# Ledger of designs, part 18: VH-VL binders against Vitellogenin-1 (vit-1)

Target 1, 170 residues: Vitellogenin-1 (vit-1), of Caenorhabditis elegans (p55155r1310to1479)
Amino acid sequence: SVCKVQKNQIRTFDDVLYNTPLTTCYSLIAKDCSEEPTFAVLSKKTEKNSEEMIIKVIRGEQEIVAQLQNEEIRVKVDGKKILSEDYSAHQIERLGESDIVIELPEGEVRFDGYTIKTQLPSYSRKNQLCGLCGNNDDESTNEFYTSDNTETKDIEEFHRSYLLKNEECE
Below, E stands for the ipSAE of ESMFold2; O stands for the ipSAE of OpenDDE; V2 stands for 0.75 times the mean of E and O plus 0.25 times the DockQ between their complexes.

## First folded at step 4 (VH-VL)

Design g07 (framework fv_ficlatuzumab)
Fold by ESMFold2-Fast, scan of step 4:
Structure g07 (fold): chain C 170 residues (1-170), chain A 122 residues (1-122), chain B 107 residues (1-107)
Amino acid sequence: as target 1 above (170 residues)
Amino acid sequence: QVQLVQPGAEVKKPGTSVKLSCKASGGTFSNYAMHWVRQAPGQGLEWIGEIIPIFGTANYNQKFQGRATLTVDKSTSTAYMELSSLRSEDTAVYYCARTRLGELSYRPFDYWGQGTLLTVSS
Amino acid sequence: DIVMTQSPDSLAMSLGERVTLNCKASQSVSDYVSWYQQKPGQSPKLLIYEASTRESGVPDRFSGSGSATDFTLTISSVQAEDVADYHCQQYHSTPYTFGQGTKLEIK
């Protein structure tokens, strides 16, 4: 299944398309919400009126952050900048000049600064995923589930439940 | 430059099994989902299943569940489809095809093998 | 399972004519539709994916359109080399399914 984030739109794992602009605060895009979480994908805008994004992937105990800097992808692992020649040692692959793939335990995340594409197997974790990409339950419905598993029709309420606010972001 | 190489033909008797191969070249094998699709003479295309080496998973069309088994040998960049309990209705050309994972321009089935003609007859 | 239905089953066109092939899904597949060209004795070749994106190396005369349930493949000026069967496919949900195909012939 595939979830895609770009141009202020999200297409969920269950192929529901909706409009929700990201903010300069991190939003939870997709996460293993089982009792033993294995990954989380978060993203935020670089600036309020930009379509350019920063991605954060938590994989086990490792934190990976990637963003564009002067039109090239730059990657940090656990807060330390790494060179592209070291990407493979961290299960990160460079596919193009500004296009990278970060391996997950059961899938991958592709990022180019403007598009996030999260791919998981069709039968990996039905009903155990949470976040703005949905729960991957093979049901396209008009219902969204917030971070406390409450059903809502309000996209802003849905997004807000997955927003990680702090004093330094808008 | 991507190539998927398959044997030309196989002939099997009803009740036996067959293991068809698909050897990949050009690019990293693990970056692709491999699909198997068949086409009976004069008929349309029918999806059998997929194997995603990087995820370690295989997914099947329910119609073939229990009869088809998809595997990969990463060291030789070769995908296999084993089909058991063969019937005359299994006579078809069997194609392997790939989907590149993680493409921004997602393209299921961007490359196809030339196909193996399986004939099941007594 | 999602059923893909193509129309017409076959058509014959004159060189240079515009041809339109249709594909209908039994339920919404968003834009997860591909079109394949299959010449006699050959394997299918990807022409269009995501409903309207042309695969690299495919001539500009081929174009795709549509969304949800109704999809169209258009060849703006048919050439002799375009004689083939054309298949649409949805990859929105497993099992992935194909239409029955449209045979294109030249008069």
Scores: ipSAE 0.000, ipTM 0.467, lowest interface PAE 15.7, mean pLDDT 82

Design g08 (framework fv_ficlatuzumab)
Fold by ESMFold2-Fast, scan of step 4:
Structure g08 (fold): chain C 170 residues (1-170), chain A 120 residues (1-120), chain B 107 residues (1-107)
Amino acid sequence: as target 1 above (170 residues)
Amino acid sequence: QVQLVQPGAEVKKPGTSVKLSCKASGGTFRSYAMHWVRQAPGQGLEWIGEIIPIFGTANYNQKFQGRATLTVDKSTSTAYMELSSLRSEDTAVYYCARGGKWLQSYFDYWGQGTLLTVSS
Amino acid sequence: DIVMTQSPDSLAMSLGERVTLNCKASQSVESYVSWYQQKPGQSPKLLIYDASTRESGVPDRFSGSGSATDFTLTISSVQAEDVADYHCQQYYRTPYTFGQGTKLEIK
């Protein structure tokens, strides 16, 4: 299953397309919401009216942040910039000037500064997925579960429940 | 700099299986998807499936699910497509092609194609 | 499945004329469309990807445009070497699908 985020739209793991512009605050795109989470994928816009994004991947105890700088992907691991020669040591691969793949415990995240593509196994029992990408249970009618695991028909409420708002963003 | 090399032709009888090869040279093999596309005489292009060596995943057009099997040998940078239960309508040129950057499924480099003829 | 429909099926142009080839998707494919040139007896060659990005090495007389369901390949000044079949493809959703092709000939 694949979830894609780009151009103010999200296509969920269960192939539901909806419009929700990201903000300059991090939004939770996809997360292992089991009792012992193994990963989380978050993203925000670089600026309010930009389609350019910054991605943050939390994998175990490691924090990976990637964004475009001067049309090249820049990667930080635990706050420190790393060079492309060190990417493989962190289970990151560079596919081109602005394209990277970050390995997840089960799956991967692909990012080029404008598009986030997260690919995970299609099963709902072992991984309790949550976030804007939905729950990956192969049922399109239940994609709008808030962070409290409550179903909603309001996309804005859905997005707001996964928004990490602080004083330095909206 | 990227080159995909395929054999020119293969002739098989109906009901048999064929395994076609595609050897990649130049560039990074493991980071790109390898796709298989066929073209029957006088017809358009038809996508069969893809394999992404770095992730070990293969995805198929449902029309070929169960008949096509995609594999790779990472050590030799060679992709394979096996097609079973051959029928006369499987007669076509079979291309391997490399997926685009960002693992997108446009095809930036194509092999020369293998003509598969399925005939009694 | 997303159906890609090209028009016209064939056309003949005079050398140096502007050529416009159309491709319509049965549903939105955003900008995930590529164009290929296939000369007789040869494999397809990538011309355009992401609807409007020209592949490296492709002459600048080739350009792509469009979004959602309607896409166009334009050759600003057709040359004799442009005689070929042209195929559009969507890579928005599996199965990835191609149009039936447009045959371009010179008068």
Scores: ipSAE 0.005, ipTM 0.487, lowest interface PAE 14.9, mean pLDDT 83

## First folded at step 7 (VH-VL; framework fv_cosibelimab)

Design e1 (from a06 with heavy chain V33I; at its last look DockQ between E and O 0.60; V2 from the best seeds 0.00; counts 0 for: pae E 9.9 > 2)
Fold by OpenDDE, look of step 7:
Structure e1 (fold): chain C 170 residues (1-170), chain A 119 residues (1-119), chain B 112 residues (1-112)
Amino acid sequence: as target 1 above (170 residues)
Amino acid sequence: EVQLVQSGAEVKKPGSSVKVSCKASGGTFSTYIISWVRQAPGQGLEWMGVIIPIFGKANYAQKFQGRVTITADESTSTAYMELSSLRSEDTAVYYCARGPNYRTTFDYWGQGTLVTVSS
Amino acid sequence: NFMLTQPHSVSESPGKTVTISCTRSSGSIASNFVQWYQQRPGSAPTTVIYEDYQRPSGVPDRFSGSIDSSSNSASLTISGLKTEDEADYYCQSYDSSNHYWVFGGGTKLTVL
């Protein structure tokens, strides 16, 4: 299953496409909402009118932040900048010149500065995910569950429930 | 500026429970770790447990397992620490502390909450 | 599991330099960052050193941190000691084996 975030559009794990512009505050893209959570993927825009994004991946006890700077993806692990030569030590892979792959316990997150692809094995976390990528329950008719696990047809309400709010959101 | 504001002092009987709150303001809440640390009178700092609000699951020091519960409410940016089966040796100032990740510093601390356990 | 051991107390006159040690009982001191916290009487702790040697904003450069792998210890050094530096100081590190935060026993610094 793959969730894709690009150009203010999201294709959920259940292949539902909808429009939801991200803000300069982090939104929850995908999270392991099982009893034993293993990862969370968050993203925000670098600027209000930009399609460029910053991603934050919480992988167990590690925090990974990646963003495009000077046409190169820069990565911080636990707040510390790491060099590309050290990516393997952090289960991060460079794909080409401008893409990175962050390993998850099951699956991976691929990021190029403008596109976020979260890929999970077909058996992984079925009906156990939450966030803008949906719940991954193989159903496309009931795709929008808010953070409190309430179904809604209001996309704005859906997104708002996964927005990490602060006073500087644009 | 980031601030952590804790609930007020508590006086409790042995065997009872206490729940201390820690409200964060001035920044994001969900992806930062919140630890609880206590300090008995005249003693050192003792780590009790930690939570990452976005996950809602806490880890505890073995000493407190089964007796402490740490929770977080992302909607109110508030973390809680509940300690049950209180005893006199639980008398201490309890601190919440925020950190960006597991490997670095606690960069902000609450003002502390005095919990007194006495008959 | 490991412990961090600090001296119980240190004292020095204003203007002098004092060093507080923090020795790790097992595992390498360099395997995880060491933090130092200052706690003045009646106050919450505040960070004075993080990630072995980094200073937060507002902490004077009189405060410095170092790591000595040979002795498996970290040190907090305060130069140009001031009366306001009188406080308890705690070292802290993370134990990745059990996911605990470990504090030293604390050191009471008295400015004579």
Scores: ipSAE 0.718, ipTM 0.911, lowest interface PAE 0.9, mean pLDDT 94
Fold by ESMFold2, look of step 7:
Structure e1 (fold): chain C 170 residues (1-170), chain A 119 residues (1-119), chain B 112 residues (1-112)
Amino acid sequence: as target 1 above (170 residues)
Amino acid sequence: EVQLVQSGAEVKKPGSSVKVSCKASGGTFSTYIISWVRQAPGQGLEWMGVIIPIFGKANYAQKFQGRVTITADESTSTAYMELSSLRSEDTAVYYCARGPNYRTTFDYWGQGTLVTVSS
Amino acid sequence: NFMLTQPHSVSESPGKTVTISCTRSSGSIASNFVQWYQQRPGSAPTTVIYEDYQRPSGVPDRFSGSIDSSSNSASLTISGLKTEDEADYYCQSYDSSNHYWVFGGGTKLTVL
């Protein structure tokens, strides 16, 4: 199961495709919403009119932030810039000059500054995932569950429920 | 502008509990860590524990394990610290502090909440 | 877990430079970032240095941080001392092995 975020479009774990542009506020892309959460994936645009994103991965006690800078992916772990030779010590793999893979407990996140691909095994986190990537329940017709676990047909309500809006972003 | 506003001072009896709140505004509450730090009169800063609000998971300093509970309510952007079985040595100012992650920095501090434990 | 040791007090005249040390008892000081907090009497702490040497917006550039691996210590240096710098200063780091945020004991800076 793969969730893909690119430009103004998201393809969920359950293969539902919809348009919802990210903003300069972080949005929750995918999260382990079980009783013992292990990860969260968030993203925002670098600027309102940019296709370039910043990704934030919370993995256990670590915060991993990555973005494309000068055609090269730059990675910070817990606020500290990490050179590519140190990526493996943080369960990060470099795929060429502009791509990285960040390991998750049972899957991975691939990121190149413009595209986020969250990959989980099909059995992983069924009905225990939340976020803009949906709940990974193999049902396309009930994909839009808000952050309070309410089913909705309103895509805007769905998107708003995962937007981490504040005064510093729009 | 990020602000952390804590609940008001409390006077408690030994053996009781206190619950201090810390309301965050002007920031993205759920993507930061919230720590609780106390300071007894005339003494230094003592870390009590941390929560990552988006996970709802808390870790505690060994000294307070079993007596402290740290929680967060993402919908109100509020963190809570509850300390039970209060003793006179728990008299202190209790601070909440926010950081972009719990291992590197605290970039904002609440104003502090005085808890006095007195018969 | 490790401890962070600071001098109990330091003093210096206005216009001079003071350095406050923060020595880690076990493991390398470089293993985790070091932060420094200033606390004026009756006030909450505020951050003056984060991630070893970075200043938050609004903190004067006369505040600087450093790491010395040979003495296994971090230092806060305040140049051009002003009377407003009189405060308690705490270093802080994270103990990854025990999942603890460790504070130093604090240093009272007196500006003579």
Scores: ipSAE 0.006, ipTM 0.579, lowest interface PAE 9.9, mean pLDDT 84
ESMFold2 (binder alone), look of step 7: mean pLDDT 90; pTM 0.917

Design e2 (from a06 with heavy chain S30R; at its last look DockQ between E and O 0.04; V2 from the best seeds 0.00; counts 0 for: pae E 10.2 > 2, placed apart)
Fold by OpenDDE, look of step 7:
Structure e2 (fold): chain C 170 residues (1-170), chain A 119 residues (1-119), chain B 112 residues (1-112)
Amino acid sequence: as target 1 above (170 residues)
Amino acid sequence: EVQLVQSGAEVKKPGSSVKVSCKASGGTFRTYVISWVRQAPGQGLEWMGVIIPIFGKANYAQKFQGRVTITADESTSTAYMELSSLRSEDTAVYYCARGPNYRTTFDYWGQGTLVTVSS
Amino acid sequence: NFMLTQPHSVSESPGKTVTISCTRSSGSIASNFVQWYQQRPGSAPTTVIYEDYQRPSGVPDRFSGSIDSSSNSASLTISGLKTEDEADYYCQSYDSSNHYWVFGGGTKLTVL
């Protein structure tokens, strides 16, 4: 199962496509909402009118932040810049010229500065996910559950529930 | 092993504030939710509010709106509950409880913190 | 909004089976998961059942949870009752209408 975020569009794990513009504040893209949460993927726009994104991957207690800078993906782990030669030590892999892959306990997050792909094995966390990518329950009719596990048909409400507002958002 | 360790007992005057801490260990913190539940002497459990550290956002029971503040410090894996304008009826044992999500909000509990409000 | 109603108390002899009910006043009991918590005298609550029927590690299989849609209630069943099971038991569920976590009033279980 793959969730894709690109150009203010999200294709959920259950293959539902919808429009939702990210803001300059983090939104929860996908989270393990099982009994033993293992990961969370967040993302925000670098600028209001940009399609460029920054991602934050929470892997256990570890925080990985990745952003495109000067045509290169730069990575911070727990606030410290990580050099590309040290990516393997943090279960991060470079693919091609500009893509990085961040390993999850099950699956991976792929990021190129403009596209976020969260990939999970077909058996992984079925009906146990939350966030903008949906619940991954193989049902396309119930994708919009808010962070408090309430079903809604209002996409704005749905997104707002997963919006982290630490600062002013644009 | 997952443990929630709360701060010690408090004795407060009416009108004052109390801040109780809940430190989580033995597991992840930021991807879970922390709820606060209190229990007055001889009474049942009462939900007060919840925080999701990853969101930095707390929700409160209406009864406590404007009087309770729940926060979380991810760097120390500690959640806090501050209750202001204390009244005698606020005398209770206050518990923090961890849960993985909104479907299952309580899986581990702190040992409780007795807050006594008396003149 | 809904409430969860439990019997105030139940009693039974060791080795027997007891059932504690938790009735939801409105909405379907199956719409949200029900949890059960055990609180021994002078102690903090501990989870004995989550998500209707799941047992945490360390909870004996003598404890079981069930849902009955016809009566709109959840039940905690304790078989092979032991003296150590004497405690207060609370059911809990989530109210999506007001975003509250609702507790039952609690049931005092006495082992005779």
Scores: ipSAE 0.020, ipTM 0.593, lowest interface PAE 5.5, mean pLDDT 91
Fold by ESMFold2, look of step 7:
Structure e2 (fold): chain C 170 residues (1-170), chain A 119 residues (1-119), chain B 112 residues (1-112)
Amino acid sequence: as target 1 above (170 residues)
Amino acid sequence: EVQLVQSGAEVKKPGSSVKVSCKASGGTFRTYVISWVRQAPGQGLEWMGVIIPIFGKANYAQKFQGRVTITADESTSTAYMELSSLRSEDTAVYYCARGPNYRTTFDYWGQGTLVTVSS
Amino acid sequence: NFMLTQPHSVSESPGKTVTISCTRSSGSIASNFVQWYQQRPGSAPTTVIYEDYQRPSGVPDRFSGSIDSSSNSASLTISGLKTEDEADYYCQSYDSSNHYWVFGGGTKLTVL
């Protein structure tokens, strides 16, 4: 199962396609919402009218932030900039000048500044996931579930429930 | 832009509990860690525990295991620390501190809350 | 648990340079970031160095941090000492084996 975020559009783990404009505030893309969470993937736009994103991956005890800057992916691990020769020590793989793969405990995240692909194996924690990528329950007909696990048909309510709003962003 | 505002000073009796609040404004509450650190009179800083609000996970220093509970309310951007079975040696200033990950800096500190335990 | 050991006190004259050490007892000092906090009497701590050597906005560049793997220590260096630098200074790091943030014992800096 793969969830793809690109151009204000999300294709969920359950193959549901919808439009949701990301903002300059972080939104929760995918998270392990089990009793023992292992990862979270968040993203925001670099600017209001850009399709360029910043990704934040929380992997257990680590925070990984990546963005495209001057046509090159810049990666920070726990706030420290790392160079491509050190990527493997942090379970990060460089696929190209602007493409990376960040390993998750049970999958991976691919990112190139414009597209986020979160890939999890089919056996991973179905219906214990939450976020804009859905719950990975193999049901394309599912209603949306907000961050407090309430069913809704309202896409804007669904998106807002995963928005991490603060005074610094819109 | 980030502020951490803690609840006011408290005077408690031995054997009771105290619950200190820490309200955060500015920044993204869910993606930071909140730690509690105390300082007894004339002593150094002592880490008590941490919560990662996005995971709802808390981890505690061994010394406080079983006596401390750290929680967070994401809707109000407020963290709480509750210390039970208070003793006179628990008299201290209790600080909340925030950082982008508990493996990194505490880049913002609350003003501190004096808890005095006296008979 | 590992410990972070700092000298109890250091002193130096205005205008000169002081270095405060922070030695880790076991495991590598480089395994996690080291932070430095300044605490003036009656005040909450404030961060003067994070991520080994980075300065928060508003901290003067006369404050610097460093890591020495051979001595398994971190250092805070303050050049051009001013009387306002008189404070307690704490280092902090993460204990990966026990999932703790560990503080050094603190160093009282006196500017003579």
Scores: ipSAE 0.006, ipTM 0.542, lowest interface PAE 10.2, mean pLDDT 83
ESMFold2 (binder alone), look of step 7: mean pLDDT 89; pTM 0.907

Design e3 (from a27 with heavy chain S31T; at its last look DockQ between E and O 0.68; V2 from the best seeds 0.00; counts 0 for: pae E 5.4 > 2)
Fold by OpenDDE, look of step 7:
Structure e3 (fold): chain C 170 residues (1-170), chain A 119 residues (1-119), chain B 112 residues (1-112)
Amino acid sequence: as target 1 above (170 residues)
Amino acid sequence: EVQLVQSGAEVKKPGSSVKVSCKASGGTFSTYAISWVRQAPGQGLEWMGVIIPIFGKANYAQKFQGRVTITADESTSTAYMELSSLRSEDTAVYYCARGPTWKTSFDYWGQGTLVTVSS
Amino acid sequence: NFMLTQPHSVSESPGKTVTISCTRSSGSIASNFVQWYQQRPGSAPTTVIYEDYQRPSGVPDRFSGSIDSSSNSASLTISGLKTEDEADYYCQSYDSSNRYWVFGGGTKLTVL
């Protein structure tokens, strides 16, 4: 299953495409909502009018933040800048000049500064995910569950429920 | 500026439970680690557990396993620590502390909550 | 499992330099970052050093942190000691193996 975030569009794990502009505040893209959570993927725009994004991946007890800077993806692990030569030590792979892959307990997150692809095995966390990528229940007709597990047809309400708002957000 | 504001002092009987709150303001809440640390009178700091609100599941020190419950409400940016089966030895000031990640330093502290356990 | 050992107390006159040690009992002191917290009487702790040697905003450069791998210890050094520096100081480090935070026993600094 693959969830894709690009140009204010999201294709969910259940292959539903919808428009939802991200903000300069983090939105929850995908999260393990099982009783034993293993990961969360968050993203925000670097600027209000930019399509460039910054991602935050919480993987177990690690926090990985990645952003495109000067045509290169820069990565921080637990707040510390990591050099590309050390990516492998953190289960991060560099693909080309401006693409990285962050390993998840099951699957991976691919990021190039403008596109986020979250890939999970077909058996992984079925009906146990939440966030803008949906619940991954193999059903496309009930795709929008808010953070409190309420079904909605209002995309704005759906997004708001996964928006981490603060006073600095635009 | 980030602030952590805790609930007021508590006086409890042995065997009862106490629930202390920690409200965060001035920043994001969901992706920061909230730890609870206590300090008995005249003693040092003791780590109890930690939660990252977005996950909702906490880790605990072995000493408190089964007796402490740490929760978080993202909608109110509030973390909670509940300690059950209280004993006189649980008399302490309880602090919440925020760290950017699981493994980073505590950059902000609550003002502390005195919990007194006495018969 | 490891412990962090600090001296119980240290004292020095204003203007002088004092050093507080924090020794790790097992594993390498350099395997995880060491933090230092200051706690004045009747107050909550505040961070004075993080990631071995970094100072938060607002902490004067009189405070410095260091790591000594040979002795498996961290040190907090306070130069130009001031009366306001009188406090308890705690070192802290994360135990990755056991997934919990470890505090030192604390050191009471008295400014004479």
Scores: ipSAE 0.551, ipTM 0.870, lowest interface PAE 1.2, mean pLDDT 94
Fold by ESMFold2, look of step 7:
Structure e3 (fold): chain C 170 residues (1-170), chain A 119 residues (1-119), chain B 112 residues (1-112)
Amino acid sequence: as target 1 above (170 residues)
Amino acid sequence: EVQLVQSGAEVKKPGSSVKVSCKASGGTFSTYAISWVRQAPGQGLEWMGVIIPIFGKANYAQKFQGRVTITADESTSTAYMELSSLRSEDTAVYYCARGPTWKTSFDYWGQGTLVTVSS
Amino acid sequence: NFMLTQPHSVSESPGKTVTISCTRSSGSIASNFVQWYQQRPGSAPTTVIYEDYQRPSGVPDRFSGSIDSSSNSASLTISGLKTEDEADYYCQSYDSSNRYWVFGGGTKLTVL
């Protein structure tokens, strides 16, 4: 299953499409919310009026941050800039001219500065996944569970529950 | 601006447990790494473990594996460290410290919590 | 698994320059960033150098850090030494193989 974030729109793991603008605060896109978390994917806008995003991937004991800078995707692993020739040592691949692929323990994240695609195997179906990409329960009609695991029909409440507001962002 | 405020000093008996809190204010809690570091009287600094609150899993120094539990409560912006099976050599000042990632510098430290294990 | 070795103590007169070494026992000092912390008596540590040579805001430019790959060591240099610089200083680096933070043993700086 694939969750796609682009242009202030999200298509969830359960193929539910909705509009919710990301902000300059990080939002939780997708996370393994089991008792033994293996990954988390977060994103924010570079600025309010931009389609350009910054992605943060927490993968086991690594943190990967990527964004476009000067028409090139710049990648930091654990705070250190890395060059594209070193990507494979960090389970990151450059795909074509504009994409990177960040390996997850069970899947991958593809990112080009404007689109985030989080792909998990079809057998990776858990109601313990959480975030704006939904819980991957293969049920497209009841997708919106807040961060405290309550169902809501209110998209704004759902989005707010995964928003990491602080003093320095919206 | 950023502040880490820890719970007060404690006196404990050998074999018991202690739970120290670390409340963060000003700045980001959920995406930053919170480490616990201790310092026995007259001794150096010793790292115990770390948690990233949004990720929810702690990693521990192997010396403390099985005795320490580090948790975080995002709703109160508070991290906790619980050390069990206390011994007299666990008498120390316990610090929480914040860093942007698991593997970067600590940019802010709590004031420290003295735990005394009296025999 | 690696250790960071610092001299137990150093001393120098006001206005002079002191250098505190931090030698890594195995693997390269350049593999991970080195930080330096100052701890005055009765206080929590504070960062004086991060990422090998960077100063946090509020740390005077007389504090500097350096890396010497040939001796496998990092150094903290304090020029124009002042009496308020009297403190314990700890180096720190991450051990990627064992996944934990290593602190040096600490150096007591005495300003004569």
Scores: ipSAE 0.149, ipTM 0.695, lowest interface PAE 5.4, mean pLDDT 85
ESMFold2 (binder alone), look of step 7: mean pLDDT 91; pTM 0.914

